# Designs tried in a protein design chat: VH-VL binders against Late embryogenesis abundant protein 31 (RAB28). Part 36

Target 1, 262 residues: Late embryogenesis abundant protein 31 (RAB28), of Arabidopsis thaliana (Mouse-ear cress) (q9lj97)
Amino acid sequence: MSQEEQPKRPQEPVTYGDVFEVSGELADKPIAPEDANMMQAAETRVFGHTQKGGAAAVMQSAATANKRGGFVHPGDTTDLAAERGVTVAQTDVPGARVTTEFVGGQVVGQYVEPRPVATAAAMEAEVVGLSLQSAITIGEALEATVQTAGNKPVDQSDAAAIQAAEVRACGTNVIAPGGIAASAQSAANHNATIDRDEDKIKLIDVLAGATGKLAADKAVTRQDAEGVVSAELRNNPNLSTHPGGVAASITAAARLNERADI
Below, E stands for the ipSAE of ESMFold2; O stands for the ipSAE of OpenDDE; V2 stands for 0.75 times the mean of E and O plus 0.25 times the DockQ between their complexes.

## First folded at step 25 (VH-VL)

Design W2 (from W1 with heavy chain T28K, light chain S29G K30E S51E; framework fv_traxivitug; at its last look DockQ between E and O 0.20; V2 from the best seeds 0.00; counts 0 for: pae E 3.7 > 2, placed apart)
Fold by OpenDDE, look of step 25:
Parts: structure tokens; sequence; C-alpha cells
Structure W2 (fold): chain C 262 residues (1-262), chain A 119 residues (1-119), chain B 107 residues (1-107)
């Protein structure tokens, strides 16, 4: 929600869930001024400036609206933001720099900056025939999700996406006991009974070491990505994929693999 | 949990041979290029060898070329370094390290195994 | 062959900022990676591709690379940061090259 879209005197507070794709306790929290300030500081630290239309700007707008509405006061901070922090993290993937913004461990923004497919060194390596690695696998993409959404509580959409990914990786619809899909589903079910996001199982708990948790693995294809995206969407009430989440990671991997095959 | 565990380091005489092993776990070993990196006592890190994910390509630092052979058994999640014609200057802790995807750095390291070449 | 030059030692007081430089000809055109190694332990990647941090590495660790110098910056230094730090690049002519290492001492 842009600054221009914010009412001057809202009847209800602008919550994180109103402006970001977040869930759990955070979704119902009014955005507080210090939250926005923290994000602004984080963005500035990472980007050298605040992102236009970015999370900080959105949060600032929301916080301002909330102040005007009397829902928050100067100096207020959301407990989740205070406890878990507001962070901006960057990760490098082939062909792009991905910046992910977190509030209380949940992704509130993600930016992808196109970069050369390979670093100078990587390019040189290719020129000299130093091909050491194969295409990105589903397991690798799942594991990479930890970097972008590791602190996100596992929900049904995540579980569905992970299951779809595992099925495609293994070539079987059978969910292995103790597998990553089973674990994700268990986590999602558990989290549904938990009120506090702090107590919920996070994606990192499920996806860490994902490459070693899969019975089989394969290079990510566009079709795989479509399948995973579909699964995530079907199980998300908002009918959206989580930025930096499972489907997003798989999609990114698919794109990268396609480039590599060129 | 991603883990690398080196073994095989021992005392050996100059001119001798030794085979180091690295056991990988917690990731799909066959998908990753692997490194050997060594560190002489009180010295810095030195790249020794790299092997591609499928073993099709190997590269060595000049000082070990022709003497050392890096190999892997993906079925056993194992990396090896066959060291022949060992020299005192080869004395070092030898680390197994994983090649980060797409980029030429080591993102996971083992604890190392000590090789001592001495008469 | 590319040579990476690091200062042999850097001393820093707790809470202050340590800067470790890695010099090389046109190193700014290369991707520089940094490793932390504590005594008797394996190296740990702390910065890769000049400025990126692996998951779990504190934001106190940052990197930059321009011109002929790459820099690892450790802000708000803690006693636990005392270690050897190595820069590393890949060079088509030199393969994988490490700097000589910098011992960071926390005073």
Amino acid sequence: as target 1 above (262 residues)
Amino acid sequence: QVQLVESGGTLVQPGGSLRLSCAASGFKFSRYAMYWVRQAPGKGLEWVAVISYDGSNTYYVDSVRGRFTISRDNAKNSLFLQMNSLRPEDTAVYFCARHSRWLYYMDVWGQGTLVTVSS
Amino acid sequence: QSVLTQPPSVSVAPGKTARITCGGDNIGGESVHWYQQKPGQAPILVVYEDEYRPYGIPERFSGSNSGNTATLTISRVEAGDEADYYCQVWDSSSDHVFGGGTKVTVL
C-alpha cells in the first residue's frame, strides 16, 4: 500500500497483514513508527538509501497513518520487531542479487537486481573450461530458501510447495516418512495450533540441509517451478506466492538453469 | 547437518605416499565440486586441488601437480587425495571443503587432518 | 600470478571497528571472499563475493572491494572475533589464491 493510498484518518490501524504478505501474530500488528525507522535504517545500511516504494517507505506511510489515527504513538515498536528485529539481507545467486527484508522474521519485501550471469571470475572460468558445478537442483533451491525466508513460520502453503518440490525431485507422489514434505506438513499442522509466531516452526527448521534430506534430486525445470507455484497458490488463501519462499526459490532456480543451458 | 570429516592424516617419511579421505554428509555430495586446502603449521591457507561434481575435471596447485591426485566416490559421499612422493613441505593440515554453487569459494569446511612428512 | 597482500596483524579494542585489507592488482574487478579461522579450527566463510554474508554470520561483518583493495570490516568487535582472516580470489591464471592472512587481536 503506497503512501498515497493511505487514508489520513483511518478508522482502523494499518497492520502488517494489510500491506505485506505476512501471517500469524505479525499480520495483526499495527505498524509502528520505530518499526519503520528500523527498516529505513536497515535499507540504508544495505542499499545506501531507502528503496522507493520499498518496505521502509510502506511501513513509514502505514505508521504515519496509524499515528494520525491514534493507534500508535511516537516511539512505539511492535513487540515482534523489537524481539526479532528488522533486517535486510542480500544474497547472491547466479544472474541476480536478491535482497530480502524481514520484520520479526517474516519476509515483507524482496528485491531482485539483475546481475551478470556470472561474475568476472565465473566468466573466466567458463572461458577456460572450468565447469565445476551442475545445474541447480530442487534440493538446492529448497535449501536456498533458508536464506530468503528461513525465519518464516511454516504454513500450509509452504508445506504444499515443499511437497510438490519433493514429489518432483523424487519422481514419486509417495511422501516418505521423515522426508522434507512430511516434516513441512507436520510443521504446518503444529503451527496452526500455536498462537505466537515465536513458538512456531520455521522454514529453516525444515529446509536446512534439504539437499541431504531428499531421496532423489534433479535439476529444476520450468515445469517443476510451475508445479510448485501452483501448489503454493492453491494452499494460500491469498492466492499468492511468498516472496523469497519455496515457490519463488524454485522459480528462480528454473530461470537460472534455463540461462545456463543457453 | 552439512558436514565434512577428513581422515587419514599421519606421519610419513619423505618420498612416501598417503591417501586422505573426506566423508561428506548432510547434502547431495554428487552435486558439488570439492576442494582440498592445506595449511602448514603456523602458515596460511593454500589451495591444493579441486574436483568437479562428477569428477570429470580436476585441477591442482603447481607444487603438487603430478604427485597428488584428487578423486571422489559419489556413491560413498567420499572425497580423496592420493599423495605420492611426499615432501617435508607438504606437511600441513589438510582440509576438505565444498565448492559453493556457481562461485569459486569454499562455503563448508571440515576440521582437517594433519599430515606430517618427516624423516 | 595474482598475489593478495594482507597486513600480518590488526589490533582492535572491543566495541571498535576492525578493518582488514586485501591488496591486489585490480582486485576490485575480482570477487573476493573472506574466511575466519580461529586457532585449531577450520576456516569459516564470513563474506563472499565482496560483500555478501552467509547465513548465520553477524551483520557486524561486512565487505567491500574496489580498485586495488578489498576490505573486511568487523564492527563492534567482540573478543570472539579474535582470529585469523584470509581473503581469497579465483584467478584464471593463478587458480584459487589466498591472502597471507591477518591476525586480528582484540585488546
Scores: ipSAE 0.170, ipTM 0.644, lowest interface PAE 2.1, mean pLDDT 88
Fold by ESMFold2, look of step 25:
Structure W2 (fold): chain C 262 residues (1-262), chain A 119 residues (1-119), chain B 107 residues (1-107)
Amino acid sequence: as target 1 above (262 residues)
Amino acid sequence: QVQLVESGGTLVQPGGSLRLSCAASGFKFSRYAMYWVRQAPGKGLEWVAVISYDGSNTYYVDSVRGRFTISRDNAKNSLFLQMNSLRPEDTAVYFCARHSRWLYYMDVWGQGTLVTVSS
Amino acid sequence: QSVLTQPPSVSVAPGKTARITCGGDNIGGESVHWYQQKPGQAPILVVYEDEYRPYGIPERFSGSNSGNTATLTISRVEAGDEADYYCQVWDSSSDHVFGGGTKVTVL
């Protein structure tokens, strides 16, 4: 540098684990410039702009700091982002559209686009309605899927979503024999060998009475919804959730439970 | 087999009182908000009252507020409507209905019980 | 409070499409539910949240809600569809939670 003193370099890279609630190999990876560019493109495609203070903005700031420190170079991409992708999924639920952002299969952002509240009377009616119900459990949300998608043939995406839900409801990663996750996986495997949809096992066959089939149950949280959405997405080659499916029902339950806290 | 069965409807004089019951079966009653809805002869449906799953919140249509009381006994899977100061315009079939666990609609209905208020 | 307006009756030939409207100021900002009631029977839910069908309701039943009008559509009408149909929005204090009802007659 000829004319001016160089800025002080950062001592350590900014990693995904420093700025996002991620784990494993991704948590130790420095955020790279092309990771941020990919997220900016994904946010722009979905929202028409980047989200202020959102995942793309955070990744851009981290990547800039990492460039100044010499930990990454322009054009660098983290292996996990290049291999597993930077993706965005949207789930439509009553009253909202939920957008979830992923790097390397892990959630780094979630955005809710609510339906407008049209009048003071509409706000009052919503508060009254929320006062009528206890928190919705994972089992109840799974049962609700019967209403919106009960006749859908079970596929691997459904089985993965149901497994994520059951694991979270029961607090264990061991799949109980005879549980709904085991039934859903068996149904998905069976259906893969069946040509005619009439003969396939349907979501109702697995999810009916889910509250009674689960070994334990709990109120749906935002984290539960994120996990179920992630499972459905990573097992759907179209990188989307089923509109009235398992992830949609769990997400709706989580949003309703959050509103009831107000 | 989810079922709601109303009872207690009868002929009552104006100014009288009557208590309706609704017996629930085939579902976890204590998890659901519950409605009373009525239908006068030859007329449409009219919402009457709703009670939260635990009984802590109640809401009424204006025409019955202060005269009717909705209540529940979760141990006995029963919903009740205490009707006081009855008027001829309260004459109707009264339906018990289950609030969806999700939102603001009635996903299961009983067959109703007839209340007649006349001199 | 807003009144939900429905036509009092609709006549439709078997195999044709019936459209039942529910009018209300900015009803498109509300969640609309639809009930079928046959004479002497309890109502049953046929559409909820504007457009979703409960399991067991034929695909011939569909719903939409936009602007000032929600619509229940029954395609390929059958004689068994003859009933009164009510729209409903949530309002904890109003006599007008339900529309006035539409009698569908299959000729």
Scores: ipSAE 0.273, ipTM 0.617, lowest interface PAE 3.7, mean pLDDT 83
ESMFold2 (binder alone), look of step 25: mean pLDDT 90; pTM 0.907

Design W3 (from V2 with heavy chain Y108H, light chain N33Q; framework fv_masavibart; at its last read DockQ between E and O 0.79; V2 from the best seeds 0.00; counts 0 for: pae E 2.01 > 2)
Fold by ESMFold2, look of step 25:
Structure W3 (fold): chain C 262 residues (1-262), chain A 119 residues (1-119), chain B 110 residues (1-110)
Amino acid sequence: as target 1 above (262 residues)
Amino acid sequence: QVQLVESGGGVVQPGRSLRLSCAASGFKFSRYAMYWVRQAPGKGLEWVAVISYDGSNTYYADSVKGRFTISRDNSKNTLYLQMNSLRTEDTAVYYCARHSRWLYYMDHWGQGTLVTVSS
Amino acid sequence: QSALTQPASVSGSPGQSITISCTGTSSDVGGSQSVSWYQQHPGKAPKLMIYEVEYRPYGVSNRFSGSKSGNTASLTISGLQSEDEADYYCSSWAGSNNYVFGGGTKLTVL
């Protein structure tokens, strides 16, 4: 006997984990209509329109199916989307602008496009800004990760990136038992046993005050950034770096330091 | 942790001088560029000046250039604003602010000190 | 130097989302990532809410978000609370020797 499948009426709720590579509590949450509306608004704000086949479109389709199935109601918002928001963020990297889409602090979409040509005035302002700053150190870049990813649960890729950074800052493979690399590894091991992200140890718990916790420090170089990026990539199952994470902050610091030397 | 405390404000007549100080603590002062920003009573924020981490570069708003001098003493963790040839339009609360370690923004602000220029 | 244009006031009810605009030129807003947003309660120092257009410092509620389209940057506050009632300023570098603030927007929570 064959089973008839209703093409647009779900037999189970469509969750974030069904359509996106997300983890923890969000993965089990049904996609709600207001989540989709928030993403549509965020994409429109950034792109001037929604992205065809993008995160908002996927969420709209899932939320419609969930509403038809009785799993959600108009106006419903998941608690993570309501608390932490739906965000579309753009980051410049060499040669490209990376747009990352978040629900509840987790990536649900990422798009790469050519970086806009900087205006002469914007380049002039950058030269002024570079003249104001000292070279950014590894410790300072680690602290900056608190601002961009402080709420991220520590995982093995973070711990590897932090260890690579500390080793390069101190010029030795000897890891201090109370150092930030040791703390990051302990946090990653602990978090592996925890199901809910809100219960996990976060990057801020490890990286706050990094400049004072390192035995030695140095200006970030391109070679340092390459090493930290490699460590994060090799220890991430999807072979990518985290947006706003340790490797991203170290890379941004190296880029600015290099520009300042010109 | 980060603390910025302005001092030296007061009442002064037009044409006179005044020097403001900003005592910094809780961070490595010599690593950060520093700003002065002012706010006339009931008005918006106006950038005044910025000085690089080592004091080698300074930039000023056109409204104060030639009259105001920003300086710093990294051995004392102190930022200064020397204000000469004061005008009534210089009346404002003056804030010191710390430049981020990145390019474009102020991540910590002091409480401000009031400068009143009147006859 | 270049002015950044903000509405003088905006209002909303608790729980509503509102957006404050900051319009400049390709020289200060459109062509750079230099836009920041500051919150100022009466009698208090300003506080950084958003830097580099869109990033939120640690400790700032996720109800605050920033974005940019063309020459207009936007601060969006979702789930309005009475504590959000304050003045909001955008800022940007507008060239080699001028850092500019917008005129400020007074947010009233009704």
Scores: ipSAE 0.568, ipTM 0.776, lowest interface PAE 1.4, mean pLDDT 84
Fold by OpenDDE, last read:
Structure W3 (fold): chain C 262 residues (1-262), chain A 119 residues (1-119), chain B 110 residues (1-110)
Amino acid sequence: as target 1 above (262 residues)
Amino acid sequence: QVQLVESGGGVVQPGRSLRLSCAASGFKFSRYAMYWVRQAPGKGLEWVAVISYDGSNTYYADSVKGRFTISRDNSKNTLYLQMNSLRTEDTAVYYCARHSRWLYYMDHWGQGTLVTVSS
Amino acid sequence: QSALTQPASVSGSPGQSITISCTGTSSDVGGSQSVSWYQQHPGKAPKLMIYEVEYRPYGVSNRFSGSKSGNTASLTISGLQSEDEADYYCSSWAGSNNYVFGGGTKLTVL
């Protein structure tokens, strides 16, 4: 009767920081069973199933280990997950669909599904074309949003996304009075008091000339996109990004810059 | 508002040279690739050339390669097309167009300038 | 480089829907997301109507829509109006550092 060595109780809890590239308070939090369940549900909602090796699976494993170690109990959830949610969001960008997984506003997973760019030649052509241009900046991406979502009334999710973008562009968390973030927030607040969409302030009113409204600007990075996406999602009751909206534009810019190796 | 204004068109004899200019305003010219596109009378659009935002890369249609030179002066917000060894088939309205910040399309066009090559 | 293939002409009555096709190859329309459509009225500069296959610039009527299947892109104009009478050109970035236009389609509103 081979004494099945009872798996040694983990001496330490598995934290988010142990399994994901997260920072801040979340990194030190033990992964809880309900967090994992929420992620599983979110993945299932988006993909129709849980992703093999995805965030949900990793979280489940960690939560199970933590439960065995007595670090978490059935029904436990982390405060950050409870407050900010566990979300899986899809964003369509030129050439790809990007799925991002969030716990408490932190990215824990990202999947890129290339939209069938038919031929390697087309990809090369796109790369060459990208070499014709300088890197897309946050300001330029914001301005470009006017083309895809200019008539959208500004809401809190838009304002949050724009604020996140401005912070990233300027490298400061201080919202400048009269800046694009402040303008967006004001618009969102105003729109909340207006019944008719026709009378609401629209994204074009805020984002037109965005490059000139930013105190500083920089080339869009993946991290910038993640931050903006997170901000938009957290402030959207639907837990989704607006197609062609702020987060989508920033994400598209990031992807193009990456492809161009800029 | 984005504006592109072509100039330099006119009537010229075959074998001669002409230089077109496109004055850009309302945007950061130095950040955008620029195109020349031409249209012969009663014909379709034909791509002529493209230049990168910094002028480091240029590409030409086969029909003008070796004869035309696209260039730019970012300090003057001006795009140029030097046309040498002009032929009758080069007769067209020449448009300057701005490359988008995203993929390969032209989001803004000038009104064009007419070049007529005739004996 | 050979132009993308468009019908020379298309016609429709006011209120109808028409579609203009643009056929290329796997190296241009089929392989590129950079398919665009331009409208040109007589004596005017081209105007961007559709970019990246299916997107409309700000201010372009939602009556204009774009799609792509295989090596063929399509511009659909619904609720045809007299003002839609113009020439329409598709375009795509092609391999080997070439940009290519379609031959153009004359749309007549009957």
Scores: ipSAE 0.738, ipTM 0.883, lowest interface PAE 0.6, mean pLDDT 90
ESMFold2 (binder alone), look of step 25: mean pLDDT 91; pTM 0.929
OpenDDE, look of step 25: ipSAE 0.372; ipTM 0.695
ESMFold2, fold request of step 26: ipSAE 0.415, 0.262, 0.322; ipTM 0.682, 0.609, 0.641
ESMFold2 (binder alone), fold request of step 26: mean pLDDT 91, 90, 91; pTM 0.915, 0.913, 0.917
OpenDDE, fold request of step 26: ipSAE 0.225, 0.268, 0.200; ipTM 0.689, 0.670, 0.679
ESMFold2, last read: ipSAE 0.194, 0.295, 0.495; ipTM 0.567, 0.612, 0.757
ESMFold2 (binder alone), last read: mean pLDDT 91, 91, 91; pTM 0.918, 0.916, 0.914
OpenDDE, last read: ipSAE 0.639, 0.488; ipTM 0.837, 0.769

Design W4 (from V2 with heavy chain L103F Y108V, light chain A94S; framework fv_masavibart; at its last fold request DockQ between E and O 0.10; V2 from the best seeds 0.00; counts 0 for: pae E 4.0 > 2, placed apart)
Fold by ESMFold2, look of step 25:
Structure W4 (fold): chain C 262 residues (1-262), chain A 119 residues (1-119), chain B 110 residues (1-110)
Amino acid sequence: as target 1 above (262 residues)
Amino acid sequence: QVQLVESGGGVVQPGRSLRLSCAASGFKFSRYAMYWVRQAPGKGLEWVAVISYDGSNTYYADSVKGRFTISRDNSKNTLYLQMNSLRTEDTAVYYCARHSRWFYYMDVWGQGTLVTVSS
Amino acid sequence: QSALTQPASVSGSPGQSITISCTGTSSDVGGSNSVSWYQQHPGKAPKLMIYEVEYRPYGVSNRFSGSKSGNTASLTISGLQSEDEADYYCSSWSGSNNYVFGGGTKLTVL
């Protein structure tokens, strides 16, 4: 043991839960220097550089602060990053590439970018895919969020994003009692009183069957995506969107629809 | 209760025709592209055909081009496969499957219907 | 024969991990992230286990994971259970505007 630090109050470590929407043991872990180095290497391998304001940059800043505060040492890694890895994966959708970043198997970042110049074969496959599908509706994009974030506990930013989406789908500011937005707000309020994530209401509990629950529906537009993104951002303490969340799915749908209408 | 139910399978002689149906329920059928996939007894899965949500575009495996026709009736929530000039190698369980709205995979499958082509 | 090559069979004991490979080309696996994996029990329809190389549909156990390296995709099943005994198929949307399945792999749990 050591003597106490100066009589001034000590600083706290920056944890994964402070900067990312992660759960369980990872949320309490201080961000370590080797975790940040691994993410930087993974982003560099995939993008050719690190992303400004992205997960690697956030992790590096947090790890630097944690080193200066004495909470971690050069060369430290968290248990979960060492055991389960720090990875970056890319997924192609029509007209865009979605990049997802993981620490310890949990999503810490997601980016949507224009697809690189396609080969002739890849472009032909894309044309076939576009010819098979109609425009994606707001309800369908909400349902798709179940696949990417269905296990996420509902919070106020999710509720705000869902409300923005439902209002735009129905063409009115009136929220139906018992509708999706009402359910999402109730879930967020309930979850604020619950300590264990496994006991919380999840996005799947609200969003499953969204196309059947909306009073009206419409194809997602870029303006719809901007409104939903804004709502999610303004109601998230981190002032960011959730990886794979409601705003992400609505934005992806808007991009797909823009290409399909051409 | 998303469900796909195939029907119309049976035993037929080579050179004859069969029409398969796939009844969809529990989802808005007209929003989804649809597949036919077959599996010969003891063998693997083989894609047969796909049709766009509105029926305006169709694509076929080379093994069935010119003999099979995929179609749909969105007012009846039904997918069809017209199989002409049947051959013994067409003997298989035929599945209908729903195309995901987002990606290139089949998120819902029917239970299949057996077609046997033998003399 | 198919465009995607899988081993004909693989086996493991309960609690072990196994990996099933799916090898294609740059147009279906190497240059594309449209790889999916399906599980099929005898007499049953296939069930989607993995989409877009590595993502699990809601409700699929985290014992199932997917990855890709070069022109080879892999399905890994950890903590094998008797219910995992089935046939497994990879698939991809081919750059030639075809949907292709691998030949299938029979998993036996001893």
Scores: ipSAE 0.343, ipTM 0.645, lowest interface PAE 2.5, mean pLDDT 83
Fold by OpenDDE, look of step 25:
Structure W4 (fold): chain C 262 residues (1-262), chain A 119 residues (1-119), chain B 110 residues (1-110)
Amino acid sequence: as target 1 above (262 residues)
Amino acid sequence: QVQLVESGGGVVQPGRSLRLSCAASGFKFSRYAMYWVRQAPGKGLEWVAVISYDGSNTYYADSVKGRFTISRDNSKNTLYLQMNSLRTEDTAVYYCARHSRWFYYMDVWGQGTLVTVSS
Amino acid sequence: QSALTQPASVSGSPGQSITISCTGTSSDVGGSNSVSWYQQHPGKAPKLMIYEVEYRPYGVSNRFSGSKSGNTASLTISGLQSEDEADYYCSSWSGSNNYVFGGGTKLTVL
C-alpha cells in the first residue's frame, strides 16, 4: 500500500511577488482564486483563449496552492484586484502588437507579437508610401507615442526617454525651460506624489503636439533610437522599455527611415 | 489640436472651375502628405488625389485626372484642389485628409465642403 | 478604378458580433497591409477605426478588430452598440499608385 505522500502543505502562501515582478502592497498579497479567474476571463476576451504559461495559468496554479495551504478560500479576491481590476490590454505599435496584463495596475505579463512579414507587393507599396513623405522625425515619433501609450502615466523612465529624444533632436544637452523634456520630468515628479493613476499626468498630456514643442527636430536615426532606448532602460527598475512607449516609437521610426533609404 | 478645415465649396455650372482650400492647424503641415477624398450625395467615399509632403509628387484618380490639380502651400499650411471642367458627377462633399506618417491610411479628416455642379 | 467589394448592409442586435468583409485583389487588399477601415455617421466625416489591417488608433474601442485572409479583409465589431450604427468603408493602397475605397457597408443595429 504505497503511502501516497500527501503533497506537503505549503508553509507560506504564494504571493504576487513570488511569481511576478510586482512591488508594493500587491507583492505581499496571496494570489486568490477570483484573481486568477478574472485574469483567465480577461485573457480569453483578448486572445480567445488562455495563454499557456501566461499570467492566468500562473495565477491559477498559485491560487490552487494557496487554497491547499488554507491561505485563501474559494471566492476570495485580493483587495487590490477587486479595487483596481485585472485587465489585459493590447497596444498596437508600428511593427508589433503588445499585450500587457495587469493586476491592480501592475504589470504581471507582457507579450509582443511582431507584425506579419509584408509581401513583396506590400514592400513596394511601403516604398511608394514612404516616397510621399519625408523621414520621420523625433518629434513625430514622440507624437506617435500618444497613439500607442497616450494614457500611460508619466514615470521617470518616460521622462528620461523623452529627455534623451529632445537632446538628440536639438543637438544640445541643455534642457529648455518649458520644453517637452522639462514637462515630462515635471510630470514624472508630480506623479510620484499621486496615489491614483487616474489622477496622474499622462503621456498624452506631455507628448501631444510634440513636433511643435521641440526647438529643433531631425530625422530619427538608429543611433538616436539606441540612445533613447538606453535612457529608458536605465531609468526603469524593470530594465525594460515600455511597449508602445517613447523608446519603442523612436525605434519604429528609425526602422522606417532605414527602409526608406533603401 | 490637430485640425483640417475645408472651404471653397459652392454651386457651379458644368464646365466651370472651382478651387477648394484646406487649412491645416495643430501639426507641421509640411511634413505630411495630404489627400482629397470626395463623397457624392448618398454614395461612398472616392479617393481623388494625393500630394507628397513637399508637393513634388502627385497622384490622381482616373476620374479627375487632367481636370483636377492638387497643390499645397506649406508656408500657409494650406492644401488646394483646383477643379476645372467640372461635371455634374463631380458633385460631392470634398474632404481633405492627412496621410499618416507611418503608412497608407488617413488619420485626420476635415469636415468637408460641398461642391454642387448643376445646370 | 473598381472599388473594393463590401456588402451593402449588415445588421445585428445589441451585444452581438458582426463582421464586414472587404474583398479586393492581389494588387490591393491581398498585396499590401495597407487596409484601413473608416466609420462614418450620417452627416459626419469619416473616422479611422482600423489601420494596417488590424491596428486601432488611440481612443478606438477594442470592440473593433481587423483581420485579413487572402484578398479579403474583415472588420469585426463585438458587443454591438447602438452607437455603432454607421457606414463603414474599407480602403487600401493599390499597386497602381492609387488609393481605393470599398463601396461601403451600412450597419444597422436592430
Scores: ipSAE 0.591, ipTM 0.810, lowest interface PAE 0.8, mean pLDDT 89
ESMFold2 (binder alone), look of step 25: mean pLDDT 92; pTM 0.936
ESMFold2, fold request of step 26: ipSAE 0.253, 0.200, 0.223; ipTM 0.613, 0.596, 0.609
ESMFold2 (binder alone), fold request of step 26: mean pLDDT 92, 92, 92; pTM 0.933, 0.933, 0.934
OpenDDE, fold request of step 26: ipSAE 0.365, 0.277, 0.312; ipTM 0.725, 0.707, 0.711

